# VH-VL binders against Prolyl 3-hydroxylase 1 (P3H1): the designs that were tried, part 29

Target 1, 115 residues: Prolyl 3-hydroxylase 1 (P3H1), of Gallus gallus (Chicken) (q6jhu8r557to671)
Amino acid sequence: SHLVCRTAIDEKQEGRSDNSHEVHVDNCILNAEALVCVKEPPAYTFRDYSAILYLNGDFEGGAFYFTELDAKTQTAEVQPQCGRAVGFSSGSENPHGVKAVTKGQRCAIALWFTL
Below, E stands for the ipSAE of ESMFold2; O stands for the ipSAE of OpenDDE; V2 stands for 0.75 times the mean of E and O plus 0.25 times the DockQ between their complexes.

## First folded at step 19 (VH-VL; framework fv_ciduvectamig_arm2)

Design x1 (from w1 with heavy chain V29I; at its last look DockQ between E and O 0.73; V2 from the best seeds 0.74)
Fold by ESMFold2, look of step 19:
Structure x1 (fold): chain C 115 residues (1-115), chain A 122 residues (1-122), chain B 110 residues (1-110)
Amino acid sequence: as target 1 above (115 residues)
Amino acid sequence: QVQLQQSGPRLVRPSQTLSLTCAISGDSISSNYYAWSWIRQSPSRGLEWLGRTYYRSKWYNDYAVSVKSRITVNPDTSRNQFTLQLNSVTPEDTALYYCAREWPEYWAFDIWGQGTLVTVSS
Amino acid sequence: QSALTQPASVSGSPGQSITISCTGTSSDIGGYNYVSWYQQHPDKAPKVLLYEVSYEPSGVSSRFSGSKSGNTASLTISGLQAEDQADYHCSSYTSSKTYVFGGGTKLTVL
């Protein structure tokens, strides 16, 4: 389990556009230009399933999104909500990232499972 | 809480072997979640990653191309430490040597040792 | 071999924004989102400032931001303060299972 928080508490940070977490894959090393994800140590190759549990929802931005292997073509987006969980397989089928938090603070717990 | 403490000689003669030790407290060298690296710093080259050791069901090593023929990084699980061995040193190996914990979740170095300035000269 | 290229020095006045560039190749910065930045004050070990291009660990000021485009990563420091005077280093993971660092940038706050 991993607690992850990203904050934009100051009004001057409204409109922040940088991602809170860049696109990656949980059990392999993504090369988005070569469109490959190499599953080898020291990456966490033993992760089979991932989940994100949102601890709050009183913020703006911070959307969780999935992409193709190119890390650019968005395929899905999940709106954060307190108590919402997002579960997905940890492999190269699910590259994902977190968009900028533009107001408030986003906190979530990351969970990983080995089968 | 996690700390890396370095030790080893600070003066080494040309053609000899540079040997340094990094002791880990507050964490285990055999953790599945980290890797353990050596990085050096000189005015001419800046920071330079040298190599690492890590445990994932067995021990692995990866080394920078520039030193691959001369370097060994070895874990010592009984002392919870890892060593750098660099053979056939020249004055160009004079540098400030750091050990560091590598965090593969982010592919970065989050904890650094205090540094050891090693001078290669006779 | 491919070291990352940074400007040797940069300067700015308090309150200004400055940007430090870090240029590599498709085998490092271009192919991976595993760029990190380190701040180093005199006689101190480096301290991680950003990782995964733009990810800020807790305790790092929101004045630091990162981005990349193609083979170039950038660190931006807004609202420059005297305590920001330090050396700044970029790093990237590579296709050879290694890391490369930039040559470092000395930031002077005027």
Scores: ipSAE 0.665, ipTM 0.856, lowest interface PAE 1.1, mean pLDDT 88
Fold by OpenDDE, look of step 19:
Structure x1 (fold): chain C 115 residues (1-115), chain A 122 residues (1-122), chain B 110 residues (1-110)
Amino acid sequence: as target 1 above (115 residues)
Amino acid sequence: QVQLQQSGPRLVRPSQTLSLTCAISGDSISSNYYAWSWIRQSPSRGLEWLGRTYYRSKWYNDYAVSVKSRITVNPDTSRNQFTLQLNSVTPEDTALYYCAREWPEYWAFDIWGQGTLVTVSS
Amino acid sequence: QSALTQPASVSGSPGQSITISCTGTSSDIGGYNYVSWYQQHPDKAPKVLLYEVSYEPSGVSSRFSGSKSGNTASLTISGLQAEDQADYHCSSYTSSKTYVFGGGTKLTVL
């Protein structure tokens, strides 16, 4: 597990296109340009399932989202909420990122499971 | 708190082998979460990644092409450390050498040793 | 791997915002979202400022932000302070399963 906190940058909210966490895949190395995810060490190839648990909700932004391998085409989005958990398989079928936090601090626990 | 402590000779003659050790405290060399890298820095070449060792059910090594034929990075589980060996050194290998913890979760180096200046000179 | 391209030096006055660019290729910055930035004071080891282009690890000032477009990543330092005077290095994972670093940028606070 890993605790991840992201604080909003108040001075740079206008025109923000950055992510708190850029689109990636949990058990392989995503090359979005090449549309491939290489499952090799030192990436965590043994991860089978992933989960995010939100520890707080007193922030804005920070949405969790899924994309295609191109890391651009969004397929789903999950709004953060204290106590909410998002679970998914860890492979290339679920590239995902976190949008920028626009207010406050977002804290979550990342969890991974190996079968 | 994780710390990396480097040791080894700071003067090496040409054609000899550069050897450094990086002792890990607060973490395990056998961690399946991190990798352990050597990076060097010089005014002429800047920062240069040299290679890594890491454990993922078994031991792996990756090396930079520039030094692949001369480099060995070895783990020592008994002492919780890893080493750098660079063979057939030349003055071009003169640099400040760092060991670092590589964090594949984000593909970055989050913990660094104190650095060891190694001079290759006759 | 060829080094990433950074400006040799940048300068700014206290309170200003400065940006450092880091240009690579499709085999590194353009191919991956694995760009990191490091701050290095004299006689100190590099310290990581940003992961994955823009993520700030704990303990890093919110004055540092990162972005990427195409083959170019950028580090922005807002509210420039004297303590920010240092060398800054970009790095990227590569398709060769290695890392490449930039040449480094010397930031002078005027």
Scores: ipSAE 0.814, ipTM 0.937, lowest interface PAE 0.6, mean pLDDT 94
ESMFold2 (binder alone), look of step 19: mean pLDDT 91; pTM 0.930

Design x2 (from v2 with heavy chain V29I, light chain V29I; at its last fold request DockQ between E and O 0.72; V2 from the best seeds 0.76)
Fold by ESMFold2, look of step 19:
Structure x2 (fold): chain C 115 residues (1-115), chain A 122 residues (1-122), chain B 110 residues (1-110)
Amino acid sequence: as target 1 above (115 residues)
Amino acid sequence: QVQLQQSGPRLVRPSQTLSLTCAISGDSISSNSYAWSWIRQSPSRGLEWLGRTYYRSKWYNDYAVSVKSRITVNPDTSRNQFTLQLNSVTPEDTALYYCAREWPEYWAFDIWGQGTLVTVSS
Amino acid sequence: QSALTQPASVSGSPGQSITISCTGTSSDIGGYNYVSWYQQHPDKAPKVLLYEVSYEPSGVSSRFSGSKSGNTASLTISGLQAEDQADYHCSSYTSSKTYVFGGGTKLTVL
């Protein structure tokens, strides 16, 4: 498990376009240009399920989103809320990222499970 | 606090084997969260990744193509350390050698040893 | 003959912003979001500034920011300070499951 916090720095971060976490897959190495995800060590190939638990909701931005393997075609988005959990399989079916936090601080716990 | 402490000789003659040791404190070399790399730095080549060792149900090694015929990176679980061996050295192997912890969550090196300048000359 | 191309040197005055480029190929920077940046002061080991293109570890100044477009990644340092005078290295994961580094950029704060 990991505690992850990302903070917007002052009001001047509004309109930020970079991601707080770039699109990735939890148990394989994504190459979005080649549309492949290689499940090999030292990647965390033993992760079977992932979860994100939001610890707060008093921030702007920081949306969690899923994509196609191309890492750019968004397929779903989850609105952060205090106490909300997002669970998903860790494989190539669920590439995901986190958009920039534009105001406040986003804190979440990442969890991984092995079968 | 995790630290990497390097040791080994600073002068090696051409054709000999360069051997360096990196001792890990505050973490286990057998951690399934990290990999353990050697990186060197020279004026002519800059930073150059050499190879790594890591444990994922068994021990693995990966080596840079440029040195793969001459390099070995070995874990030592009883001493919680890993070694670099580079055979048949030439003056082109003169460099500042670093060990580093590789973090596959981000595919980057978050902890570095202090560096060991190794000179290859007669 | 570095695998990634960086300018050899850049300079700026205190308070200015500067940008250091790092250009590779589709086999490294273009294909992967695993670009990192390292700051190295004289006689010191490199210290990671950014992971994953733009992710700042705890304790790293917010004056460092990163981005990537195509095969080129960029490090921007805003509000230059004397302590920023150092060498800066980019690196990327590769399709051969290795790492490549740029040749390094010496930043001089005037």
Scores: ipSAE 0.671, ipTM 0.873, lowest interface PAE 1.2, mean pLDDT 88
Fold by OpenDDE, fold request of step 22:
Structure x2 (fold): chain C 115 residues (1-115), chain A 122 residues (1-122), chain B 110 residues (1-110)
Amino acid sequence: as target 1 above (115 residues)
Amino acid sequence: QVQLQQSGPRLVRPSQTLSLTCAISGDSISSNSYAWSWIRQSPSRGLEWLGRTYYRSKWYNDYAVSVKSRITVNPDTSRNQFTLQLNSVTPEDTALYYCAREWPEYWAFDIWGQGTLVTVSS
Amino acid sequence: QSALTQPASVSGSPGQSITISCTGTSSDIGGYNYVSWYQQHPDKAPKVLLYEVSYEPSGVSSRFSGSKSGNTASLTISGLQAEDQADYHCSSYTSSKTYVFGGGTKLTVL
């Protein structure tokens, strides 16, 4: 597990298109331009499931989102909430990122499971 | 706290083998979370990644094409360290050599050794 | 793999914002979101500032931010301070399963 925190660089700036965590895949190497995710070491190919647990809620922005392999087409979005956990399979079916934190600091625990 | 401590000769003759050791403290060479890399720095070539060793149920090595024919990166689990061996060196191999922990979670180097200036000279 | 292209030097006054560019190809910056930035003070080892284009590791000032467009990544330092004077290096994972670094940028705080 890892503690992941991101602090806003600007106070309550709306309309931001940047990310605090760019789109990636947890168990393979994502090449969004080539639309491939290569499952090879040293990537964590043994990860089967992933989870994120939000540790606080006194921030703005920082939404968790899923995309297609192109890392652009959003397929789902989860709003952060203190105590909320989001789980998903770790493979190329779930590319994901985190939108910019616009105020405060977002902290979460990232978890991974191997079957 | 994780630390990398480098050691080895700072002077190597042409055609000989450059050998460096990187001792790991605060972490395990066999960690499935990291890879262990060698990187060198010179005024002419800047920073250059050379190769890595890492354990993922078995040991792996990857090397830069520029040195692949001459380089060996070996883990030593008994001493919790890894080594660099670069054969047939030339003055072009003169550089400041770093060992570093590579973190594939973010594909970056988060821990660095203190660096070792290795001069190749006759 | 050819080195990434950075400006040789940039300068700014305290409190200003500066941006350092890092240009690669589709086989590195353009293909992957695995761009990292490093700060290097004289006679010191590089220190990682950003992961994956924009992620800020623990202990790194929020004054550092990163972005990417096409084959070019950018590091922005806001509220420039004297201690920011250093060399800055970009790096990217490559399609050859290796890393490529930029030539480095010397930042002078006036």
Scores: ipSAE 0.874, ipTM 0.948, lowest interface PAE 0.5, mean pLDDT 94
ESMFold2 (binder alone), look of step 19: mean pLDDT 92; pTM 0.939
OpenDDE, look of step 19: ipSAE 0.860; ipTM 0.947
ESMFold2, look of step 20: ipSAE 0.643; ipTM 0.872
ESMFold2 (binder alone), look of step 20: mean pLDDT 91; pTM 0.935
OpenDDE, look of step 20: ipSAE 0.837; ipTM 0.941
ESMFold2, fold request of step 22: ipSAE 0.663, 0.670, 0.633; ipTM 0.864, 0.875, 0.861
ESMFold2 (binder alone), fold request of step 22: mean pLDDT 92, 91, 92; pTM 0.939, 0.935, 0.940
OpenDDE, fold request of step 22: ipSAE 0.872, 0.871; ipTM 0.947, 0.947

Design x3 (from w1 with light chain V53T; at its last look DockQ between E and O 0.80; V2 from the best seeds 0.74)
Fold by OpenDDE, look of step 19:
Structure x3 (fold): chain C 115 residues (1-115), chain A 122 residues (1-122), chain B 110 residues (1-110)
Amino acid sequence: as target 1 above (115 residues)
Amino acid sequence: QVQLQQSGPRLVRPSQTLSLTCAISGDSVSSNYYAWSWIRQSPSRGLEWLGRTYYRSKWYNDYAVSVKSRITVNPDTSRNQFTLQLNSVTPEDTALYYCAREWPEYWAFDIWGQGTLVTVSS
Amino acid sequence: QSALTQPASVSGSPGQSITISCTGTSSDIGGYNYVSWYQQHPDKAPKVLLYETSYEPSGVSSRFSGSKSGNTASLTISGLQAEDQADYHCSSYTSSKTYVFGGGTKLTVL
């Protein structure tokens, strides 16, 4: 598991296009340009399932979202909420990122499971 | 708290082997989360990644093409350290050498040793 | 693997915002979201500022932010302070399972 906190950058809230966590895949190395995710070390190829648990809700922004392998085409979005958990398989079928936090601090626990 | 402590000779003659050791405290060289890298820095070449060693289900090594034929990065689980060997050195290998913890979760180096200036001179 | 391209030096006054660019290729910055930035003061080891292009690790000031477009990554330092005077290095994972660094940028706070 890993604790991840992201704080809003007050001076950079207007017109932000950056992510707090760029699109990636948990068990392989995503090359969005080549549309491939190479499942090899030192990536954590043994991860089968992933989960995010939100520890607080007193922030704005920071939405969790899934994309295609191109890391651009959004397929789904999950709004953060204190106590909410998002679970998904760790492979290339679920590239995902986190949008910028626009107010406050977002804290979550990342969890991974190996079958 | 994780710390890396470097040691080794700071003067090496041309054609000899450069050898450095990086002792790990607060973490394990056989961790399945991290990799252990060597990076050097010089005024002419800037920062240069040299290679790494890491353990998942077995030990792996990856090396930069520029030094692949001369470099060996080895773990030492008994002493919880890893080493750098660079053979057939030339003055171009003169640099400040760092060991660092590579974090593949974010593909970055989050912990660095104190650095060791190694001079290759006759 | 050739080094990433950074400006040799940048300068700014206290309170200003400055940006440092880092340009690579599709085999590194353009192919991956694995750009990292490091701050290095004289006689010190590099310190990581950002992961994966824009993520700030714990203990790093929120004044540092990162972005990427195409083959170019950018580090922005807002509210420039005297303590920010240092060398800044970008790095990227590559398609060869290696890392490449930029040439480094010397930031002077006027």
Scores: ipSAE 0.849, ipTM 0.943, lowest interface PAE 0.6, mean pLDDT 94
Fold by ESMFold2, look of step 19:
Structure x3 (fold): chain C 115 residues (1-115), chain A 122 residues (1-122), chain B 110 residues (1-110)
Amino acid sequence: as target 1 above (115 residues)
Amino acid sequence: QVQLQQSGPRLVRPSQTLSLTCAISGDSVSSNYYAWSWIRQSPSRGLEWLGRTYYRSKWYNDYAVSVKSRITVNPDTSRNQFTLQLNSVTPEDTALYYCAREWPEYWAFDIWGQGTLVTVSS
Amino acid sequence: QSALTQPASVSGSPGQSITISCTGTSSDIGGYNYVSWYQQHPDKAPKVLLYETSYEPSGVSSRFSGSKSGNTASLTISGLQAEDQADYHCSSYTSSKTYVFGGGTKLTVL
């Protein structure tokens, strides 16, 4: 598991548009221009299923989102809530990222499973 | 916390082999989650990644093209360390050598050794 | 000599924001979000500031931010402080399973 916290200070983070996590795939190396994800060590090719568990929801921004392989076309978004979990397959069907935290602190636990 | 401690000679003669050791505490060299790299720094070339070793069901190595014919990076699981061997050194290999933990989650080096300045001269 | 191009030096006054660029090719940066940034004070090992173009590791100042446009990644330091005076290096993981670094940028504060 991996604890991930991203903090904003209101006066500095207001209007921030960059991601807290850039779009990636959990078990391969994504090239968003070539639209390919290469499963090769030392990438975590053994990850089959991913989950994220939100530890809080008292922040602004920080939404979890899915994209196409281009890492740009958003296909879904999950709003954080304390205790909410998001589960998804770790492969190239689920490129995902996290939008900037604009106020407060976002904390989540990332989990990976090998079947 | 995880720490990397380097050791090895600081003066090497041309044509000899440069050998450095990086001891790992707080983590395992055989971790499925990291790779173990050597990086050097010189005024003429800045930071240069040299190569890595990592365990994923078996041991792997990847090396920079510039040194691939001369470099070996070996793990030692019993001592929990990894080594750099660079053969046939010349004065161009004079540099500050670092070992570093590579974190493929983010493709970056999150923990660095203290550095070893190696001079190659007659 | 380096595969990634950074300005050799930048300077700024306390409280200012400054930006350091890191330019490569599409195979170095353009198709990837694997740029990381390192701060290096004199006689010290580099310390990672940002992963994946813009992600800050735990324990680094929130004054550091990153972005990417095409083949250029950028590090922005807001609210410049004296302790920010250091060398800054960018790095990218390439399709050849290797890393490349920029030539480094010396930041002077005053």
Scores: ipSAE 0.594, ipTM 0.849, lowest interface PAE 1.4, mean pLDDT 85
ESMFold2 (binder alone), look of step 19: mean pLDDT 90; pTM 0.926

Design x4 (from w1 with light chain V53N; at its last look DockQ between E and O 0.57; V2 from the best seeds 0.70)
Fold by OpenDDE, look of step 19:
Structure x4 (fold): chain C 115 residues (1-115), chain A 122 residues (1-122), chain B 110 residues (1-110)
Amino acid sequence: as target 1 above (115 residues)
Amino acid sequence: QVQLQQSGPRLVRPSQTLSLTCAISGDSVSSNYYAWSWIRQSPSRGLEWLGRTYYRSKWYNDYAVSVKSRITVNPDTSRNQFTLQLNSVTPEDTALYYCAREWPEYWAFDIWGQGTLVTVSS
Amino acid sequence: QSALTQPASVSGSPGQSITISCTGTSSDIGGYNYVSWYQQHPDKAPKVLLYENSYEPSGVSSRFSGSKSGNTASLTISGLQAEDQADYHCSSYTSSKTYVFGGGTKLTVL
């Protein structure tokens, strides 16, 4: 598990299109330009499932989202909420990122499972 | 708290082997979460990644092309450390050498040793 | 692997915002979202500031922010302070399963 906290940047609270956590894949190395995700060490190839658990809700922004392998085409978005958990398979079928936090601090626990 | 402590000779003659050791405290060299890298810094070449060793289901090594033919990075589980060997050194290998913990979760180096200036001179 | 391209130096006054660029290729910055930034004070080891444009490392000020577009990554320091005077290095994972660093940028706070 890993505790991840992301804080809003004072000068970038409005109109943000940047990510606090860039799109990646949990068990392979994503090359978005080449549209491939290479499942090799030192990446965590043994991860089969991933989850995030939100520890607080007193912030704005910080949405979790999924994309295609191009790391640009959004396929789904999850709004953060205290106590909410998001689970997904760890492979290239679920590239994902986190949008910028626009206010406050977003804290979550990342969890990974190996079958 | 994780700390890296470097040791080794600071003067090496040309054609000899540069050898450094990085002792790990607060973590394990055989961690399945991190990798252990060597990076050097010089005024002429800036920061340069040299290679790493890491354990997943087995031990792996990756090396930079620039030094691949001369470099060896080895883990020592008994002492919880890893080493750097660079053979056939030349004055171009003069640099400040760092060991660092590589964090593949974010593909960054989050813990660094104190650095060791190694001078290659006859 | 060729080094990433950074400006040799940048300067700013206290309170200002400055940006440091880091330009690579499709084999590194353009291909991967694995850019990291490091701050290095004189006679000190580099310290990680950002990875994947995140400023999550403990003790890192929120004044530091990162962005990436195409083959170019950028580090922005807002509210510049005297203590920010240092060298800044960008780094990226590469298609060769290695890392490449920029040439480094010396930031002077006027």
Scores: ipSAE 0.846, ipTM 0.940, lowest interface PAE 0.6, mean pLDDT 93
Fold by ESMFold2, look of step 19:
Structure x4 (fold): chain C 115 residues (1-115), chain A 122 residues (1-122), chain B 110 residues (1-110)
Amino acid sequence: as target 1 above (115 residues)
Amino acid sequence: QVQLQQSGPRLVRPSQTLSLTCAISGDSVSSNYYAWSWIRQSPSRGLEWLGRTYYRSKWYNDYAVSVKSRITVNPDTSRNQFTLQLNSVTPEDTALYYCAREWPEYWAFDIWGQGTLVTVSS
Amino acid sequence: QSALTQPASVSGSPGQSITISCTGTSSDIGGYNYVSWYQQHPDKAPKVLLYENSYEPSGVSSRFSGSKSGNTASLTISGLQAEDQADYHCSSYTSSKTYVFGGGTKLTVL
């Protein structure tokens, strides 16, 4: 459980396309070139479910998105909204990242569950 | 707050074993969420990762190829610390040695010790 | 010798934007989606750049950003300030369960 905040100063981040959090998998280490996610320590192999709880929505950018194992082909996107929660399984079926925050500050709580 | 405090001798003779200690406060060496690394720095080679220890139901170690035959990194849970042992040192092992906490969430070193300059000379 | 290639030095004037490159291979930067960057002032330990996971409203800037394309990662510092004068190091995880560092880049603020 972590409070995760990413902020931008508008004139310094407007128009950027780089991620606020690179595409990854929560319980394995993703090698996107080889299209494999290796579930071995020190990766957090004990995580079974993940959740993101958004604390605000007064920012621009910062979309949460899912990909295929290539870390490039987007399969879904969730727009942050105050009080919105996103739940997903922590494994290789759900590579995900966060797009650049271009204005304001994005804050969320990350949660992980072990079965 | 988490802090790493280093200790150990600053002068070691060639062929001896370099031994350094990193004491952890505010966290546990046996945490399931971190790994514990040694990194050194010299003018000729820059920063060089040496190895790590971490606990995930059992203890694991990983070592850099360049030192794998000479290095041991050991945890000490009762004193909440971890140690570096580097055998058969030469003057080329003269460097500023750091311990660091590795955070696998980002695959990065988020907390560093203060550094220990170790000179290997006769 | 360092496994990752960085320029030995870069320079810029206050207010400018500068970029530091870090080039590796498919067994490190190319295969893994994250490269970490460290700032090191003279006689200090390296420090992971904190702009991505913490923000203090007074006196803290999100001026540091990273990107990656193929085997090359880049650190961009926007709005260059005098206190940015330091050494900058990149690192990457490898397919051998190890880390490698770049040779370091000395940034001079003119």
Scores: ipSAE 0.642, ipTM 0.861, lowest interface PAE 1.3, mean pLDDT 85
ESMFold2 (binder alone), look of step 19: mean pLDDT 89; pTM 0.920

